# VHH binders against q9ulm0r997to1333: the designs that were tried, part 34

Target 1, 337 residues: q9ulm0r997to1333
Amino acid sequence: FSIPVHFTNGTYHVVGFDGSSTVDEFLQRLNQEIGMRKPSHSGFALFTDDPSGRDLEHCLQGSVKICDAISKWEQAMKELHPGKSEGGTRVVKLMYKNRLYFRSQVKGETDRERLLLASQTSREIVAGRFPINKELALEMAALMAQVEYGDLEKPALPGPGGTSPAKAQHLLQQVLDRFHPRRYRHGAPAEQLRHLADMLTTKWATLQGCSPPECIRIYLTVARKWPFFGAKLFAAQPAQLSSKENALVWIAVNEDGVSILDHNTMQVHITYPYSSVTTFGGCRDDFMLVIRSIPDKSSGKSHIEKLIFRMAAPKIAEATFIMASYMNHCTTTVNPP
Below, E stands for the ipSAE of ESMFold2; O stands for the ipSAE of OpenDDE; V2 stands for 0.75 times the mean of E and O plus 0.25 times the DockQ between their complexes.

## First folded at step 8 (VHH; framework vhh_4orz_3)

Design r3 (at its last look DockQ between E and O 0.25; V2 from the best seeds 0.00; counts 0 for: pae E 16.7 > 2)
Fold by OpenDDE, look of step 8:
Structure r3 (fold): chain B 337 residues (1-337), chain A 119 residues (1-119)
Amino acid sequence: as target 1 above (337 residues)
Amino acid sequence: EVQLVESGGGLVQAGGSLRLFCAASGFTFSRYAMAWLRQAPGKRREWVALIYIGGSTYYADSVKDRFTISRDNAKNTVSLQMNSLKPEDTAIYFCAKGWYSTSRWFDYWGQGTQVTVSS
């Protein structure tokens, strides 16, 4: 059997497997074929789309057989669409994405790894899960444009072979749609969008001759200046707020711990190192964190605080598993067998 | 050591006013949200008013438009002006330190001050 694995840059790689192939074995094969590092270094994992069509992804566990995962997905599809003949046009989509990010493993990144990280980051930027101002957003979009499309073609002099102004404009719009934050474009008047396209052109033109690896290098250098690069962000609402005010926050999970970020500015409010986390996970329909404060040197008494967040159930699960993964990683690195 | 000392409580008739004060020490006051909590007999402790470091204020529905929270960063104090008091407002009122700048969770609170509103 073979199945395409989709990458964050829109490309895919077909990987062979048999009925006994586990996700770990499958990933090992994939990594070997595409020249990626081991998951323990790269932090990349395999995901499936959600059979309901919702914007959810499911991380596959390493010990699970690929065939079983596919079958489970197909069964879920059937259950969600009773009466529709087996011939549903929708098939499971396997995705290869970064799940865990380790700053210590930056050294040794392959070009492909960098490309995929940049692409994934770009998606986060577009989705509004990355702090970026308008100016930098344009620069980042231009870099990705250079990577994807190469040098911006000069408007062909009105000659028979020149790309029609319409085609050029279409390309610019496509680039904005793919690489520019949606939040900055939504509701914008046509004139503003045209202006944005013009600015993009200017930025893109400055990258003439820049190779894709160089563009990616620049891109990641800029992106990594954000302390929460590689973190997974979860939108959450603190439950203790009886007030009608939708106080949304971001819960950021990374190798350092769990951080609460402002939802709009993404500024960090507080970070909880894993050493302070005594309990975490789903509590009824909410996400719960139990935090122990550092004992007062004078009293020796530690304060325990229970933090409750409203989150979507799948996100609670995801956050819980990611936290567990980081915590386990930290434990194994400190006490290598 | 974090210390929060409440004052200003007492007995007041319904419709009356009180102003509570809290003196804070042992932490960088200007970096944290502050709040007033209250606990009535036989009831759970509830938040009454919050004030963030930027001065934004939030109130429980039960006290909205009657209570006003304010802070003085220079003096490390937080105050609660309580107007149009009702018997239902009878409780021990606690000054509380927020966990962080915009936190709705609290890590420290004082011993409290008793507020009694008579009918």
Scores: ipSAE 0.014, ipTM 0.303, lowest interface PAE 8.1, mean pLDDT 89
Fold by ESMFold2, look of step 8:
Structure r3 (fold): chain B 337 residues (1-337), chain A 119 residues (1-119)
Amino acid sequence: as target 1 above (337 residues)
Amino acid sequence: EVQLVESGGGLVQAGGSLRLFCAASGFTFSRYAMAWLRQAPGKRREWVALIYIGGSTYYADSVKDRFTISRDNAKNTVSLQMNSLKPEDTAIYFCAKGWYSTSRWFDYWGQGTQVTVSS
C-alpha cells in the first residue's frame, strides 16, 4: 500500500505501508525520506481531513494503525452519504505539519523543517492569525515568492525569451493571493491591487540571487519576533453578553500555557501558565478553563477563577488535546519520574 | 469573593433619566474593565456600555449619546447615567467585571436592577 502525505507548501511525498504499520512507524519512514527529525523534536504530527469536508483536521495518534485510521475515515464518509453511491468518492487527505512548537528545539531544526514551518506560518499570515503590518507583509510575501519562483523575471519584448507585462502582472497577483494577508486586500479596487503588485515587484527585486534556505532563514527571523510564534490560535467568545466583534478573543495555546489575545489587535491580555490551570475541557460549545492563583503562604488564601468561552465543539477538542500534549511533555521533560 | 451590587433602578416615563450605581468589592477594582449589560424580557443579555481602567468608554449603538458610563476608583463604583429613556430600554441592568484592564469579556456580574420605562 502507499498514500501521499501533503505538506503546507503544496508538495507531497508518497509513503509505503502495510496492514500492521502504526502511525509512528509510518512517520519514521516519512521523516527518514524527507530529512526531518522525529516528532518528539520537530513537533510535527500527521492529520486527516474531516470526512464531512468541514475545515477541521484530526490528529492521528502514534500507536494507531494507518490502515485503521483510513478505514475509520472511509466508514465515516460512507455514513455521511448513505446509499448506493460509488466511484468518484473523496479519498482521505493526509497532512504533515507542526502541531507543537518547542523553543528549545530550534537549534536542531533541519532545512526541511524550516521550510515547512515557514510555509505553515505563511498560511497563518494569509489567514489573519498572525499580526503583521502592511510593509512587513509585502516583504514576507516577496521572500516566499523568491523561494517558490526564484528571481523576479523582468518584462521584455514579446517573443520566445520575453515575458509580457500582462503575464507578469498575473503572476504578481497570484503571489499576493498565495502569500499576502487577505484582510489587507479585502474590498480593494483594482488599481490598489495593481499598486500592491508594483510594490511587491520592488521588494522581490531586492532578493535577486537569494537562495531558498537564506530566504527561509530571513523569513523565520522576522516571524519569530512575535512572542506567540508557533502558538495555535482559536477564535472564542467569552460566555457573557456580546454585541460586537470586539468581544471576540483568540485563545493562544503554546508551550508556556494558555493566553487570551485581543481578537483585533492580537495583543496579549493575560497568560495562564499550565501550573495555574486546575481543570480544563468542554461540553458542547462551552470551553471552561479553571485557574488557581498562587496561594499566599502568609495568609493561606488562594482564589479559583472560572473562565468560560463559546467556541465550536471540534475546536474545543483540538485546543484541549494540544493543551494536554504540552502539559504531558512538560511533566515528562522537566519533572522526570 | 467578588461582589457587584447594583442600585438606582426604577420606573420612569419615556424621555426621563435614571442613574444606576454599582458598588464593587472583593477584587482590586482599579485593575479591571467594567461594564453594564442588560436583559429584556424573553431576550438574551446584551452589552450596553464599557469603561477601561484608563477611562476610555464604548457604547452599544442603541444607547450611544444617551448613556454615559463612569467609574470612581477611589470609591470602587461604576455608574451609568441614562438620559432620554425609551420603552425599549426596559430591562434588568447588570454591572459586570472584566478579568483584564482592557478586556471585553466578563467573569462576574451582579444580581441586576430593574429599569422600566413607561410610555
Scores: ipSAE 0.000, ipTM 0.147, lowest interface PAE 16.7, mean pLDDT 84
ESMFold2 (binder alone), look of step 8: mean pLDDT 85; pTM 0.871

Design r4 (at its last look DockQ between E and O 0.01; V2 from the best seeds 0.00; counts 0 for: pae E 16.8 > 2, placed apart)
Fold by ESMFold2, look of step 8:
Structure r4 (fold): chain B 337 residues (1-337), chain A 119 residues (1-119)
Amino acid sequence: as target 1 above (337 residues)
Amino acid sequence: EVQLVESGGGLVQAGGSLRLFCAASGFTFSRYAMAWLRQAPGKRREWVALIYIGGSTDYADSVKDRFTISRDNAKNTVSLQMNSLKPEDTAIYFCAKGWYSTSRWFDSWGQGTQVTVSS
């Protein structure tokens, strides 16, 4: 058997397996073939799409058999749409992308890992889960354009043998749609979109001769200035009894712990190191985080804080799984078997 | 829109007392912990006193037994009684709204009121 594994840059790689193949064995073959380190170093993991088609992805555990995961996905899709045999041609999509990000593992990154990390970050920038100002957003889009298309081609004279200005403009708009934050273009009139494309042209032209690895290095150097690079962000609503207090925050999960960010500015309000987290978990759509406060310098007094957030249950499951994974990794690196 | 307005600051001699007030609006006051923070010149903002929705209080060691935080849920006010003031208490004092009832995390604060303690 064989199945394509997709990456965030729109490419894929077909990997062979049999009925007994585990996810771990499958990934060993994949990583050997594409030039990536083991998941314990790279932090990458294998995901399926959601059978319902909603914007959710499900991490596959290493001991699970690939065939069983595919069957479970197909069963779930059938249960969602009973009696729709004529329209049931959708198949599971496997995605390989970063799940855990470790600062200690940056030095050993392969070129493939850097490419895929940058591509994944680009998707977060487009979706609005990464803080970036308007000028920098265009520079980052130009870097991805250089990686994907190479040097910007100058339009020739109008005619059958040359690139028309209209075709060049459509390509620039496609680049913006793929690599530039959607919020900056929402509701913009066509004249403003053309102005953005002109500015993109200027930024892209400065990258003449810059190789894909060089562009990716620059991209990651810029992106890593944000302290939460590599964090997984979850929109959450703090528990409250009044609509006036009904505001969103970001819960950011990374190697250092769990942080609460302002939803609009993405400025950190507070970070709870894992050493402060006594327990966490969910019940239906409520995520609970229990924190033991650090003793005050003067008083020495500790206090237990219980934080409740409204989140969709699948997002709670993902967040708790990632938190547990980071906590287990810290235990393993300090006290290996 | 959350609004927190501090008042009652001023100049006082060491050993003296001041009472700070905070008028709160734009949220259901009784459902949130409230706090006072302070920031001295050239220093980072620090936590001073906290009052939970049930009326329990907590204090930074540097002000314990000298400062008293209280709240009036009927008037949507928080106050800070400051006794035995020292020159190191000189700072801008901010009223802060807790993000949740038991959290030391604060999501809103006012423009502050200046307290200056002369030696």
Scores: ipSAE 0.000, ipTM 0.178, lowest interface PAE 16.8, mean pLDDT 84
Fold by OpenDDE, look of step 8:
Structure r4 (fold): chain B 337 residues (1-337), chain A 119 residues (1-119)
Amino acid sequence: as target 1 above (337 residues)
Amino acid sequence: EVQLVESGGGLVQAGGSLRLFCAASGFTFSRYAMAWLRQAPGKRREWVALIYIGGSTDYADSVKDRFTISRDNAKNTVSLQMNSLKPEDTAIYFCAKGWYSTSRWFDSWGQGTQVTVSS
């Protein structure tokens, strides 16, 4: 059997497997074929789309058989769409994405790994889950444009081989759609979008001759300046909201712990290291964190704080599993067998 | 070690045809996209044709409907049929290996074969 694995840059690689192949074995094969590091270094994992068509992804566990995962997905599809013939056009989509990010593993990244990380980051930027101002957004979009399309073609001097102005404009719009934050473009008048395209042209032109690997290097250098690069952000609503506080926050999960960020500015409000987290996970329909404060030296009493957040159930699960993974990783690193 | 060896280049008159060949070795050929690139004097290297693992193809606008890329996985070969050649097609043509099944990034290419189209 073979199945395409989709990457964050829109490309895919077909990987073979048999009835006994586990996700770990499958990933190993994939990594070997595409020249990726092992998951313990790269933090990449395999995901499936949701059979309901919702914008949800499901991380596959390493011990699970690929065939079983596919079968489960297909069964779910059948259940959700009764009467549709087995020959439906929709098949399970496997995705290869970074799940865990380790700063210590930056050294040794391959060009391909960097590309995929950058692509994934770009998606986060577009979706509004990365703090970026308008100027930097254009720069980042230009870098990705250079990676994807190469040098910006100079408006063809009226010679036989010049790209029509219309084509050029179309390309610029495509680049904006693909690589520029939606929130900055949403509802913008045509004139503003044209101006944006012009600015993009200017930025993109400066990258003439820049190779894709170099562009990616620059891209990641810039992106990594954000302390929560590689973190997974979950939109959450604190359950105990005073009527005056913003109803939404970001819960950022990374190797350092759990952080609460402002939803709009993404500024950090507070960080809870994993050492302070005593309990975490779903509580009824909410996400719960139990935090133990550092004992006051004077009183020796530790304060326990219970934090409750409203989150979508799948996101609660995802956050919980990611936290657990980081915690386990930290434990293993400190106590190597 | 990845090896790509191009052949089939030469001198041809405008309107003529050539067929380029590439022999690949050193990797699992069927698992990667393959492409033809070209570089004209004083110009940047550009891709002209791409064939994915599933056999689907893509072409640069400049060569669309004139060039045809094909692959033979059993023989580890990729070919480029070039019809209706133009002087503008004069370049060194390179066979290139993609990073993976659908990559437009190339990690290896051959020494190239010269194609010259006379007016």
Scores: ipSAE 0.008, ipTM 0.289, lowest interface PAE 9.1, mean pLDDT 89
ESMFold2 (binder alone), look of step 8: mean pLDDT 86; pTM 0.869

Design r5 (at its last look DockQ between E and O 0.01; V2 from the best seeds 0.00; counts 0 for: pae O 5.7 > 2, placed apart)
Fold by OpenDDE, look of step 8:
Structure r5 (fold): chain B 337 residues (1-337), chain A 119 residues (1-119)
Amino acid sequence: as target 1 above (337 residues)
Amino acid sequence: EVQLVESGGGLVQAGGSLRLFCAASGFTFSRYAMAWLRQAPGKRREWVALIYIEGSTDYADSVKDRFTISRDNAKNTVSLQMNSLKPEDTAIYFCAKGWYSTSRWFDSWGQGTQVTVSS
């Protein structure tokens, strides 16, 4: 058997497997074929799309057989779409994405790894899960444009072979749609969008001759300045908000711990190292964190705080598993066999 | 376990004054912002006053210049001096613990004390 694995840059690689192949074995094969590092270094994992069509992804566990995962997905599809012939044509989509990010493993990244990380980051930027101002957003979009499309073609002099102004404009719009934050474009008048396209052109033109690896290098250098690069952000609502304001926060999960960020500015409110986390996971329909405070020097007594967040159930699960993975990783690194 | 016990509520005439007290236990008091919240009948709970760990204060516009929040870290207490009370101030008042040092979010509050301002 063979199945395409989709990458964050829109490309894919077909990987062979048999009835006994586990996700770990499958990933090992994939990594060998495309020149990626081991998952323990790269943090990349295999995901499936959601059978319901919702914007959810499911991380595949390493010990699970690929065939079983596919079968489970297909069964779920059938159950969700009883009698509808249209449900029968949808095929499971396997995706290869970064799940865990380790700053210590930056050294040794392959060009492909960098490309995929940049692409994934770009998607986060577009989705509004990355703090970026308008100027930097344009620069980042231009870098990705250079990577994807190469040098911006100068509007051909009205000669027979010049790209029509319409085509050029269309390309710019595509680039904005793909690489520019939606939040900055949403509801913008046509004039502002035209201006944005013009600015993009200017930025993109400055990258003439820049190779894709160089563009990616620049891109990641800039992106990594954010302390939560590689973190997974979960939208959450604290359960005990006294204010009328539906105050959302981001729960950021990374190798350092769990951080609460402002939803709009993404500024850090507080960080909880994993050493302070005593319990975490779903509690009824909510996400719960139990935190042990640092013992008071005077009393020596530690206090326990219970934090409750409203989150979507799938996100609760995802957050829980990611936290567990990081905690396990930290434990293994401290106690080298 | 976090415990917050409010006291000092009662009936007062418009223009009068009350002082509310809160005794806190079960957490490192000095590490958290403290607040007073209130809930009027049929209304949502709202924050009234906030005091940060360094002693800076913030007030809702409706109570600004009338109410004063203070804290005593040695005694683990927070107080609310309420002056020039209005019928609109009638509510159950809650002492609340901040989530973190600068938080306007609260993770714990007491049972509350009733404040009634008569016209």
Scores: ipSAE 0.020, ipTM 0.373, lowest interface PAE 5.7, mean pLDDT 89
Fold by ESMFold2, look of step 8:
Structure r5 (fold): chain B 337 residues (1-337), chain A 119 residues (1-119)
Amino acid sequence: as target 1 above (337 residues)
Amino acid sequence: EVQLVESGGGLVQAGGSLRLFCAASGFTFSRYAMAWLRQAPGKRREWVALIYIEGSTDYADSVKDRFTISRDNAKNTVSLQMNSLKPEDTAIYFCAKGWYSTSRWFDSWGQGTQVTVSS
């Protein structure tokens, strides 16, 4: 058997396996072939898409057999589309991307890891899960354009090899669609979009001769200035007694703990280190986080704070699993199934 | 260990043709994109032609319609047919292995084969 493993930059690698191959064995082959470190260092994991097509991905546990994971996905698809679906239905998409980000592991990153981390961050920027101002957003899009397409081509001229103006404009809009935040182009009139393409051209032209590894290094240097680079963000609504407008927040999960960010500005309200988290989990669409404070100097007793958030149940499961994974990283033992 | 061995270079009159060959070993050839790169004196190494695992191809504008890349997954070989050669095609040509199946980035290449196109 073989199957494509997709990456966040739209590329893939075909990996061979057999009926007994576990996800761990599969990833060992993948990592050796593409030049990445093992997941305990890189923090990358294998995901399937959601059979329903929702914006949700499912992390595969290392002990699971690849064939079983594919079969479960196919059965879920069949249940969503009763009747004959084998001839015209989607096939499972395997995605390999970062799940856990460890600052201590940055030094040993391979070029392939840096490329894929930058590509994944670029998707977060486009989706609005990364704070970036309008000027910097174009610079970051230009860096990704240089990585994916190389030097900006000269304007088309009559002759044997010029690029036509229509094709050049199509490419510029494709670059903006792929690498520039959607929120900054939402509702924009055509002349504003042309202005963005002109600005992109200017920034991309300054990158002439910059190699993909150089562009990726610059990209990550800029992106890592945000303290929550590598965090996984979950939209949530805190339980409120009353609110005229819902007060959405981001729950950011990273190696330091669980942080609550302002949904619009992405500024941190508070960070709860894992040492202060006594209980967490969910029931239906309610995520609970129970925090124990540092003992009061006067009383010698800590107080308990219960935080309740409304989140979709699959996102609660994902957040809970990531939190558990980070909490366990301080130990060298894991319980294999 | 990855090994890529180029051959078929030489001296050719402008307008002439050459065919370059690359023998690959030490990796699962059918899983990787393959390419020809070249480096002219005093220039940086540049991409020339690329072939993906399913056989689709891309070419640098400077060689488009003159060069043809092909691969044989059964024999682990890549070739480059070079027609209508120009003096600016003079370079050392390298066979390169991609990072993965659809990669445009390369991590291994051979010693190269010299192509010289006389005026």
Scores: ipSAE 0.460, ipTM 0.800, lowest interface PAE 2.8, mean pLDDT 87
ESMFold2 (binder alone), look of step 8: mean pLDDT 86; pTM 0.874

Design r6 (at its last look DockQ between E and O 0.82; V2 from the best seeds 0.00; counts 0 for: pae O 3.8 > 2)
Fold by OpenDDE, look of step 8:
Structure r6 (fold): chain B 337 residues (1-337), chain A 119 residues (1-119)
Amino acid sequence: as target 1 above (337 residues)
Amino acid sequence: EVQLVESGGGLVQAGGSLRLFCAASGFTFSRYAMAWLRQAPGKRREWVALIYIEGSTDYKDSVKDRFTISRDNAKNTVSLQMNSLKPEDTAIYFCAKGWYSTSRWFDSWGQGTQVTVSS
């Protein structure tokens, strides 16, 4: 058997497997074929889309058989869409994405890893889960454009080989759609969008001759200036905030711990190291985080704080598993067998 | 070790045709996208044609409708049919292996074959 694995840059690679192949074995094969490091270094994992069509992804566990995962997905599809013949049914989509990010592993990154990380980051930028101003957004979009499309072709001087203005404009729009934050474009007047395209042209033109690896290097250098690069962000509503009825926050999960960020500015409000986390996970329909403060030197008593957040159930699960993974990683590194 | 061996280059007059060939070895050919790159004197290497594992193709705009890339998985070969050649097409042409099935990035290429188009 073989199945395509989709990457964050919109490309895919077909990987073979048999009835006994586990996710770990499958990933090993994939990594070997495309030149990726092992998951413990790269932090990449395999995901499926949601059979309901919702914008949810499900991380596959390493010990699970690929066939079983596929079968489970297909069964869920059948249950959700009773009566649809096999020929019109959506097929499971496997995705290869970074799940865990380790700063200590940056030095050994391959060009492929960098590319995929950049692509994934680009998706986060577009989706509004990365703090970026308008100027930097254009620069980042231009870098990705250079990676994906190469040098910007100069508008056809009146000669046989020039790109038509219409084609050029279409390309610019495509680049904006793919690589520019949606929040900056939605509802914008046509004039503003034209101006945006012009600015993109200017930025993109400066990258003439820049190779994809070089563009990616620049891209990641800039992106990594954000302290929460590689973190997973979850939209959440604090349950205890009596006064501000609709206050949203981001819960950022990374190797350092759990941080609460402002939803709009993404500025950090507070960070909880894993050492302070005593309990975490779903509590009824909410996400619960129990934090123990450092004992006061004077009283020796530690204060326990219970934080409750409203989150979607799948996100609660995801956050919980990611936290657990980071915690396990920290314990393993401290106590090497 | 990945090996890519190009052939078929030569001198041709403007408007003429050439067919380039590439023999690939050292990897599972059918699992990877293949491409033709070219490098003109004093210019950077650029891709001109790409073929994915499923047979879909992509071309540089300047060669679109003139060049045709094809592959034979049974023989581990990739070809580039070049028609209506122009002096601007003069370059060393390289056969390249993609990183994976649908990659536009390349991790290996051959020594190249010279294509010269005279006016």
Scores: ipSAE 0.028, ipTM 0.436, lowest interface PAE 3.8, mean pLDDT 89
Fold by ESMFold2, look of step 8:
Structure r6 (fold): chain B 337 residues (1-337), chain A 119 residues (1-119)
Amino acid sequence: as target 1 above (337 residues)
Amino acid sequence: EVQLVESGGGLVQAGGSLRLFCAASGFTFSRYAMAWLRQAPGKRREWVALIYIEGSTDYKDSVKDRFTISRDNAKNTVSLQMNSLKPEDTAIYFCAKGWYSTSRWFDSWGQGTQVTVSS
């Protein structure tokens, strides 16, 4: 048996397995073949798509057999489309991407890990889940363009073998669509989009001769200046009893704990370390986080805060799972044998 | 240990043809993208032709329609047919193994084979 494992940059690697192969064994082979460290160092995990086709991913546990995961996916799809799926039926998609990010493990990162972390971060920048100003956004897009396409090919002349001005402009717009934040181009007139493409050309030209590993290291050096690099962000609305305007926040889950960020500026309002989190979870579209402050001096009262947020139930499940995973990692590291 | 051995280089008159060969061993050949890179004197190494595991190909614009890359998964070989050679094609040509099945980045290459195109 073999199956493609997809990555966030739209590429894949085909991995072999048999009927007894667990996810752990499968990933060991994958990581050996693509030059990555084991998941405990890289924080990467294997996901399936959702059988319904909705925008959800399901993390596979290491002890699960690959064949069982595929069969479960196929059965779920059959139950969603009974009797009408004669051929042309969608096949399970395996995705390998970062799930847990650990700052202390950046030492020993491979070039392959850096490439995939950068590609995943680039998707977050495009989607608006990563703060970046307009000037830096073009520099980051140029770095990814250099990685994907190499040196900027100058329009030599209209004609055979060269790059026509119209073809060059289409490529530049495709680079912007792929690597540049959507919010900066939303509603922009064509003249403004052409100006952005011209500025991209200037930035990209300065990267002539830079190798993909060099570009990726620069990319990550810039991206890691944000303290929440590698965090998983969830849009949420704090609960209120009275009418209010949209008071959206980001709930950021990372190694340090659960943080509440300003939705617009992405500045941190507060960070709750996992040691202060008593209970968390969801009911329907309500995510609940219960925080216990440290006891006062002389065993005084601890304050208990109950925070309730509205967010989509599938996102609550995802956030809960990631939080539990970080908490388990902290427990394992502080309780030695 | 990954080994890639290039052959078929030489001196060729402009407009002529050469076919390069690469024998690969030490890895599961059918799982990786393969490529030909080249390095002219004083220049950086650049890719010129790429072939994915499913057989689709990609070429640098300057060699498109003149060069043809192919692979034989049964023999663990990759080849490069070079037609209509120009003096600017003069370089050491390297057979390269991709990072993974659809990679455009490479982690292993051979010692290379010299191609010299005279006017």
Scores: ipSAE 0.396, ipTM 0.770, lowest interface PAE 3.2, mean pLDDT 87
ESMFold2 (binder alone), look of step 8: mean pLDDT 86; pTM 0.877

